# Ledger of designs, part 26: VHH binders against UDP-D-glucose 4,6-dehydratase (TGDS)

Target 1, 355 residues: UDP-D-glucose 4,6-dehydratase (TGDS), of Bos taurus (Bovine) (a6qlw2)
Amino acid sequence: MSVAGRAESLGPPDSFAKRVLVTGGAGFIASHMIVSLVEDYPNYMIINLDKLDYCASLKNLETISNKQNYKFIQGDICDSHFVKLLFETEKIDIVLHFAAQTHVDLSFVRAFEFTYVNVYGTHVLVSAAHEARVEKFIYVSTDEVYGGSLDKEFDESSPKQPTNPYASSKAAAECFVQSYWEQYKFPVVITRSSNVYGPHQYPEKVIPKFISLLQHNRKCCIHGTGLQTRNFLYATDVVEAFLTVLKKGKPGEIYNIGTNFEMSVLQLAKELIQLIKETNSESEMENWVDYVDDRPTNDMRYPMKSEKIHGLGWRPKVPWKEGIKKTIEWYRENFHNWKNAEKALEPFPVQPPFV
Short names: E, the ipSAE of ESMFold2; O, the ipSAE of OpenDDE; V2, 0.75 times the mean of E and O plus 0.25 times the DockQ between their complexes.

## First folded at step 15 (VHH; framework vhh_sonelokimab_d1)

Design d1 (from x1 with Y108S T109E; at its last look DockQ between E and O 0.05; V2 from the best seeds 0.00; counts 0 for: pae E 22.0 > 2, placed apart)
Fold by OpenDDE, look of step 15:
Structure d1 (fold): chain B 355 residues (1-355), chain A 124 residues (1-124)
Amino acid sequence: as target 1 above (355 residues)
Amino acid sequence: DVQLVESGGGLVQPGGSLRLSCAASGRTFSSYAVGWFRQAPGKEREFIGAISGYGGNTYYADSVKGRFTISRDNSKNTLYLQMNSLRPEDTAVYYCATDYEGKIWYTSESYDYWGQGTLVTVSS
């Protein structure tokens, strides 16, 4: 007996069960989130708000660009008038806030821009969401807010001790978001994730940069000794974490989203060289590495506990070997999705020509 | 292909006002940012300002801030540049431009589509 799943008659095209605002949706992680939401939740209207900065690409959303439950709106979260109007007109139920300046190296040069976008912009957005009585507001933060540690693993109760302007701006924004919970019991949830890798990331970060450099027969540029380690999560796993938090996350709570997979920058370079250049020779690998001066501040590790979100039923699923191969293949074909991608491969500082 | 057509240029006295228009065709106008540039004789093309898509966020160069206003009418697929308190140094050919993804750039080389321009002359 073939259970013919009754195609529930999609009510009149205008009646979505929920309207979800995703900020920064033309970016990296948020684009994956939007694609997932649009595909898996046809009864949700997904509204993508993005100002389309240098690292953003609408090509990241090409697969869903014509879907009926997807809408793109170009705009700046720092424009309080625009944001207010957006909430009034779009009747938003849920907010996923990904929009941020995220490049740590740039944050040393453009620190005030990071403060403006990440702190003031977040404040504008959470205020407007509160006024609009949004039912859930998820703020996407970073493990970097904890600062560096060699031995101690951070949990959600650990104090914030950011060591760079980016992390500081994200931490400050958390304070504003949390204040709305404390003062108004506005239903906010904060997430703190480890480093994310995968398709759609602008090639200024370590993984996409190294991949792209090698694919263009250029050397990996390692800052300092390369002994600093990072925990890497694949993009789809992080999306699943956000979906878990969206469904099961408690208002007023913080959730770390981490992995036990840890790798040094040096080891990362070696592995990518092996995969892309198809060599196992250590001597040959050395030919594809250059060392440059270290960052002014470079934390060695960001060890983080993730037991809390594990309790909600989330765990990372994608093995490194699988995720990185998929990532390498994607960049081979999609590096030129950004007009300024080649600029990202230059040693920092490169001033982005972006307004 | 995106087509842009500027209009509204002419001769104006110092201190006067002029409104330029840019008619756009070929894609959903409301989804993409559009910018204004100008080029004076013997000078490089200069960013004036831009406006984002739906939200109408505006950006201005310091040289025109407070004097020029950018707006758009999405129902007419038209971009506007209101120029007040015009100065002789504002004399230039004015262009509208857009990026294929609707990004806003300060550099002219980053834009993909351009109009033919309209001449504005500020002279006594």
Scores: ipSAE 0.534, ipTM 0.799, lowest interface PAE 1.3, mean pLDDT 92
Fold by ESMFold2, look of step 15:
Structure d1 (fold): chain B 355 residues (1-355), chain A 124 residues (1-124)
Amino acid sequence: as target 1 above (355 residues)
Amino acid sequence: DVQLVESGGGLVQPGGSLRLSCAASGRTFSSYAVGWFRQAPGKEREFIGAISGYGGNTYYADSVKGRFTISRDNSKNTLYLQMNSLRPEDTAVYYCATDYEGKIWYTSESYDYWGQGTLVTVSS
């Protein structure tokens, strides 16, 4: 038996329990987070702030773009006046800061751009969030801040030893974020994740780049020997980790978000060739690999211990076999998610010496 | 149901040789790929090689290429791993594995059926 009545549509944003700012929300990881927040937290207003650079796509958000608890604001976190007014007008309670320049190869040729966006932009953002008395600020960092190791696993107390300008900019940004906890007890949390893969990743990164090259009948370009390894974490697993930290993370703490799954770049290329080209011979597989000049540096491994976030109840659940199949399928149908996707397939150029 | 049994492990001196076997029941290997993995104490399983279905070719990790050889005897539904020029770092439990769909995977987490393993110890 139904009760006769009519639910009244409430007015503008003051009907929401919390207002969450997600920076970089049209990007890779953050778009998955926004979709999850919009769907799972209908009483929260989710505000996507993105400047819409070449790695971003609003198509990543199409499934939730019409929801009443979602709002997109185009803007640049490096514009301090804009950011200050944003916090004054939108009444933000929680900040999830994903926005960054992330391409390691480009960080060696455009290092000051990485400093400007990752360090200055983060400082602008955390300063404004503190002034507005935001109740939680999560900064999304990377396992690369630890530097490479052949035999040591890093926990959250391990020193930062970055080896490239991207990792250096993230490490520096962490220092600014941590200083607000130390000086003001501003409730910040830092996460450091393994490499993430999945749908929505602009195909300049190794997994989507190799997938896209092979799907376009081109060879995988391997830097050096390809023996360097990375830990790969599927996008939905990392979203669950961020949700866990949002709900249970302690202010002032750092959480590694890692996986024991590890694969060398060469092994990755061979597996993708087998899956996409369906070859059954080693000699045929070698026809799909090219070796190019090495990068200025190549850390061999970034092994992490993740016991702190395991203690909050999170572990990765998506096996590689399932995650990589979904990823291959997505790029087969969505390579043109970005207007200039073909540019991502170009090899990394070697910088000539200066005279 | 698919069951895999490895055998042939043992103690061997550096530079020596061993031949391992992988026998299957509940599946005819002639149409399915089989991977070989190893696991040193306290470490994760590591891909060392694979063979595709009947008449297929072999694949090897670079760490064992030129020293290890995978072969198949379809009449016995058995695969062999010939290991030559063994080194102390080859000490591990060796496993064969197969996928539900019979594909080659370079990651241990992607295989559905595993044997119990056979221990190879390389020491003087």
Scores: ipSAE 0.000, ipTM 0.489, lowest interface PAE 10.9, mean pLDDT 85
ESMFold2 (binder alone), look of step 15: mean pLDDT 78; pTM 0.798
ESMFold2, look of step 16: ipSAE 0.000; ipTM 0.448
ESMFold2 (binder alone), look of step 16: mean pLDDT 79; pTM 0.804
OpenDDE, look of step 16: ipSAE 0.444; ipTM 0.765
ESMFold2, look of step 18: ipSAE 0.000; ipTM 0.097
ESMFold2 (binder alone), look of step 18: mean pLDDT 78; pTM 0.804
OpenDDE, look of step 18: ipSAE 0.011; ipTM 0.314

Design d2 (from x1 with S30D T107E Y108S; at its last look DockQ between E and O 0.51; V2 from the best seeds 0.00; counts 0 for: pae E 13.6 > 2)
Fold by OpenDDE, look of step 15:
Structure d2 (fold): chain B 355 residues (1-355), chain A 124 residues (1-124)
Amino acid sequence: as target 1 above (355 residues)
Amino acid sequence: DVQLVESGGGLVQPGGSLRLSCAASGRTFDSYAVGWFRQAPGKEREFIGAISGYGGNTYYADSVKGRFTISRDNSKNTLYLQMNSLRPEDTAVYYCATDYEGKIWYESTSYDYWGQGTLVTVSS
């Protein structure tokens, strides 16, 4: 029996059950989250805050742009005055904080920007949320905060040992968020997810980059040997995890959001070449791969335990074969949603970390 | 297609004030950022300022900060530039611009839609 939720007449703006602020909503994962919230929770007002950086696109939200329970606000979380005013005016009940600089390679070149946006910005936001007495604050972190490991799987109690400026900034921001729980019992929840793939991702990350390169008859550029492995979650599964945490996550707790699906960058390239170029020849596949210098620091893998969130009833559902095909198809049609997407396809110059 | 029409330009004395308008047609600006640019004779087009969607944030170039104010009326689909304490160096053709995705840019080449401009002359 499909509970066809009666489209209750959206009463005056004061009639929403909850007001949810989603930061970074014109980005990748957050845009999926917003679409899901707007569609599935008509009694929630969803407020999208995004500064519309190079990797953001309002095209990601085109399907819900005219919904009455959706509001877009362009702004910077680093603007403390703006953020304060936002909380005062929008009467926020829940915060989902996705806004961040996320490109690891860029973090080696623009480390201070990452610190400013990810750490200072998060501090501004959680402070304002605390003052506004929001009922739940979810901070979206990354598995990279654990650092790399070959043998040990990380759980939520494992120490943070970030190895790059991005991970460091995310880890530092966690400390600020957690401090509000410790000091004020402010209801924060931290999530740490594996790599996410799917539609709406700016093509600077490995999967969308390789897809886009191949679709433009260019070679995949592999850093180093390509033997480093990553765990990949499809975007909709991650959204379900966030919804689970939103509903059942305990304040003051951390939740890993991972998968057992693991693949090396080299294997990823080969598989994408097979799918996009429709070849099974190893010799032919080699023609679509180019090797470049490795990152200054490149962790081999991020093994992570997810039993805690499994206990809340979440599991990844979308098989790799299904998710990756959907992703490939989306980029064929939507690569040009970003004005400078071609720039993302260029090899990132290996620059020494800003000491 | 988005059409932008600037108005309100004219001759003003140094120290004077002027208010420019940018009327948009073809789409609503409510959630889209809009920028102001100016181009003086023989100079490159320069960023003056921008306003985010729904009037959330404003950004200004240092050259006009404290003197110029950007606002918008979404009900009229109109952008405004209030210019106070005008100087001879403010003499230029003033343009409003918007990006297809409603982003704020400091570079003129990043904007997709432009008005024809309105001339502001500051002279004694």
Scores: ipSAE 0.016, ipTM 0.412, lowest interface PAE 6.4, mean pLDDT 90
Fold by ESMFold2, look of step 15:
Structure d2 (fold): chain B 355 residues (1-355), chain A 124 residues (1-124)
Amino acid sequence: as target 1 above (355 residues)
Amino acid sequence: DVQLVESGGGLVQPGGSLRLSCAASGRTFDSYAVGWFRQAPGKEREFIGAISGYGGNTYYADSVKGRFTISRDNSKNTLYLQMNSLRPEDTAVYYCATDYEGKIWYESTSYDYWGQGTLVTVSS
């Protein structure tokens, strides 16, 4: 194949207009982003950095794996020597930082791992990107940094009040990223999204877990009462939001990426039972639900105002009924997208003294 | 399909050293992690260490940390396990392993490709 410094008949050197690093690119949201970038920006080199943890799958990138503007590098953002070498050799212009541990229930059990990956790893990455003079650094955060509310909608100026170790690690990582803007005017952008669902999501999260449990004739395990609600965005809608922020987002700014669609965990379970088990009987639906009390804290809602990103021209477009049907069908065909998919169906009990 | 062949086992006195080799076939070596396992008589396979593909990060079980060193020669598609300060409890058949995607797993059941093993005996 093509090597630098060779004659044109043996392939040209890499002359891409921009080189984009996407961390966590074999994961859920980032894989959809990479596919879109590779297809829509053939003059950009898209570099997928992933350590290939249990939630990742290179199958998520299969449709674009042979493209000339796509490159996979296996590595760990927590390895500061590796990260420094990466920026020295790949001449990265833009960073999209998705790599994180994201499972709230797991964060109560493995809290220090979340600090290490989400906080230390992000700090290593933003420091190296700043030293390499990267022209744009987008950090992917979460609406959970605001903390829960029953009656207040959060805009981007609202204080962070995280209530669990996952949200705390993301909030802390935001502080490190934002400090590079404050100190150096390093061009960072932070996004805070509602929960995302769709193909490629490792089935330990509530939507794919319930789908996978029901498709294997097992009950939905509801943590706590199931009355807490979340706002759910379909994967293609959130990718369009990231593309909008990449194109039009301003340095130093934070953008909420939200939706008015809201659903409790119990409502979600009942809808999935109706769709997958094809029943409307309340008595029969109760046979598909069990309750497990293994989460110490349940924020009730994460309501967000998204007027800033609406001003950039983005709104969610995929209706829930359409998105969830596509998601159900994807898992019916692709449960073995991950070697250890059956392990995702097991419960995660809370072990710390906060139970 | 990946073929792995271990060599270098033998008899050694306590406190001695051995160097094991794991030769791999195919074009996957530079991009894959390789794990080392051992199995003592009557016991289950035990993770002892691994080396990642890119960057060459090494990982060790606590029982061997500081005594064993993993290295790799990508030009020869060969992994090495240098074992120092050997103890009688290190007596086992030593295996190298990798999986289809080249991930590091602590559980032996997650690996798809295994060598045939090489016996290390530390005489008491």
Scores: ipSAE 0.000, ipTM 0.281, lowest interface PAE 13.6, mean pLDDT 83
ESMFold2 (binder alone), look of step 15: mean pLDDT 78; pTM 0.791

Design d3 (from x1 with S52T Y108S S110D; at its last look DockQ between E and O 0.02; V2 from the best seeds 0.00; counts 0 for: pae E 16.0 > 2, placed apart)
Fold by ESMFold2, look of step 15:
Structure d3 (fold): chain B 355 residues (1-355), chain A 124 residues (1-124)
Amino acid sequence: as target 1 above (355 residues)
Amino acid sequence: DVQLVESGGGLVQPGGSLRLSCAASGRTFSSYAVGWFRQAPGKEREFIGAITGYGGNTYYADSVKGRFTISRDNSKNTLYLQMNSLRPEDTAVYYCATDYEGKIWYTSTDYDYWGQGTLVTVSS
């Protein structure tokens, strides 16, 4: 038998200091994370696992697609046989788990798909990671697990009170991930983020949808008064938060990743109209807004305290004016980043921008 | 898989009313948007209205606004199209339709699931 012949091919684990699996890496937030990891950690192998659904795009990774420390694998985390073989083959040291179904309105109509992908898929993944003795498993959750509130800010000790099937599936997945810490002291970390905006976001979400509508000379569709608010965190700030948690996050802990910047849907529409249509006229501005008055709006907010991650040395640093300008510029050039992006601009479907 | 069945079509005189039903199997209507379309003889399918899966918001084409009403009975997993003040131009085969993402589209080619249709004839 010739052992020397196999040794010459050197397996990927022997070539790199760490091997990092990023699930959902062709998606919005995770693609920014992969680009940062590939560029800043050339001694780490970065493995992108994505099944490439309608909101994903490999164009998000074009700038690093030819790097020697980057590898794309097309696959589904719900395929337990595939996932087991992946961990046996790729010698993964660190998992960043972003893959999920995330559209709140779809979760009301596809609730069992959300359970399957978000709960079962996460359970498959954390089980395989534990068996492979992965060094750290970061589960990317959402501030929506807390439920909405006008009268309290959520810290990481606040009870979860999810109000929709998407948020419920994320909360349930958190329970499975945390159980591996409780039972085995498997080193898991959970993050819960505010709404994120920036390049690569599929334009069914409020910021890219309004930008894309206005750039195509169509009106912003506002449900009710538009006075509901969200906190918006720029994509590069959230990547820095994940890097901070990766380096300094404590096993078994949960970290809120939030911002004090807050804006109503109506204020957002007005700012985007001014920036894109270059008008300050109140009467002309009404040409760009269409109110849908069949559905009530609510005042639901997801206010979070982020003092725990501030203690690790992270704070958001991209001002809104800078972040939104870069975002507008990106969509001007990249509307066709996704197959069928035009479907997001049709007057139907009607989806609330916030729930 | 999703199956849609329309019923309730028939002959009616101008000015009359008729109620159509759309029953679903393999899908819960309270969670999915549904569009209503019609196809007159020799014409293409025309959007006439829709109801969202969340919140139950309704939308209507100008040609039927004020005369047609869409509603749901969630206990029976059934949608209704109440058609009042019928005109000869309302003569058509009526369809309900939905997509797998639960969105509303005004173009018929964007819907994934269709019923077989029910014929409405407005004549005296």
Scores: ipSAE 0.000, ipTM 0.139, lowest interface PAE 16.0, mean pLDDT 83
Fold by OpenDDE, look of step 15:
Structure d3 (fold): chain B 355 residues (1-355), chain A 124 residues (1-124)
Amino acid sequence: as target 1 above (355 residues)
Amino acid sequence: DVQLVESGGGLVQPGGSLRLSCAASGRTFSSYAVGWFRQAPGKEREFIGAITGYGGNTYYADSVKGRFTISRDNSKNTLYLQMNSLRPEDTAVYYCATDYEGKIWYTSTDYDYWGQGTLVTVSS
């Protein structure tokens, strides 16, 4: 007897158990988070706040765009008046803060914009959330705040030593968020994740960029030697981590979200060439690689311990071979979801046309 | 298809004020950002400013900041440009534009939908 779950008539807007604000929801990771929340938590109202920057796409949310427990609001977190009004009007219970400038290369050119959006914007948001007495505020940070290390694995107590403007802005924003815990015991949680890959990512990052270049019969552009390594988590695993933190994360705590899977940029390029060009010849693979100048600062690796979140019951589940194939297939069909995706494939610096 | 229709242009003296309107049709107006552009004779089309959909956040070019104000009435599907302290250099055809997803761009080529424009002449 298939218990046809009675679609409880979504009563008036006052009938939702929780109202969750997700910032940057038209982006990469946040869009997956929103889709998951909307689908799995029908009693939650999910409010997507996004300014719709160049890397954002509402197509990422197409599957849930008509759901009753989903609302999109276009806006800028840097507008303090707007943000205040938003909290007053939408009666937010929980905040998941994903909105940020995230492109490291761009941060060298537009450093002040990163500071403004990531630091000032976060400050505006956490302040408004505090005033609104939000029950939980999750700030999404990055492993890059630890800086690079060859030998030492970073835990949540390790000092922040960012080496680029992006990481610096994220680290600074953490300080503001943490200050609200220290001063007011405002229930903040900070997450620090490794590199995330999967569908919905604007093709300026290494994985989507290499995939897209190869799919367009272009060469992968490797910065420097390509010996730098990154840890890669699949998007759905990261979403599960956020859900875990949402449910079990302790206020005032930091949680690393990492994986043991580590790969060099060079190895990544080779593997993608093999998968996309269907070749095992090393000589042929070399034809699809081009080396360019390195970044001004390029950390070799970001080793990170994740025992703390493991203690909450989270583990990465999606194997690399599975995740990367799904990712490759998605970009074959969805590269053109962004109007200016081709611009992302050019070697940096490309001036983003975005205001 | 999105349709945009500008109105309110005309002749005004330096230091004067003018209010332009842009009527939108074809989609949910409130969900999308809308921008203002202008093009003077012999010049490239220039970004003036934009306003977001639901939040009403506004962005302005430095050339018009403090003088021009963008607003919208979602109930009327109408965008406005209030122009104060007009100067001869403000003489141009004024356009409203929107991106397919409601994104805001500084470059005119990135917008998908345009009105026919309305002429503003600032002359003594």
Scores: ipSAE 0.449, ipTM 0.773, lowest interface PAE 1.4, mean pLDDT 92
ESMFold2 (binder alone), look of step 15: mean pLDDT 78; pTM 0.799

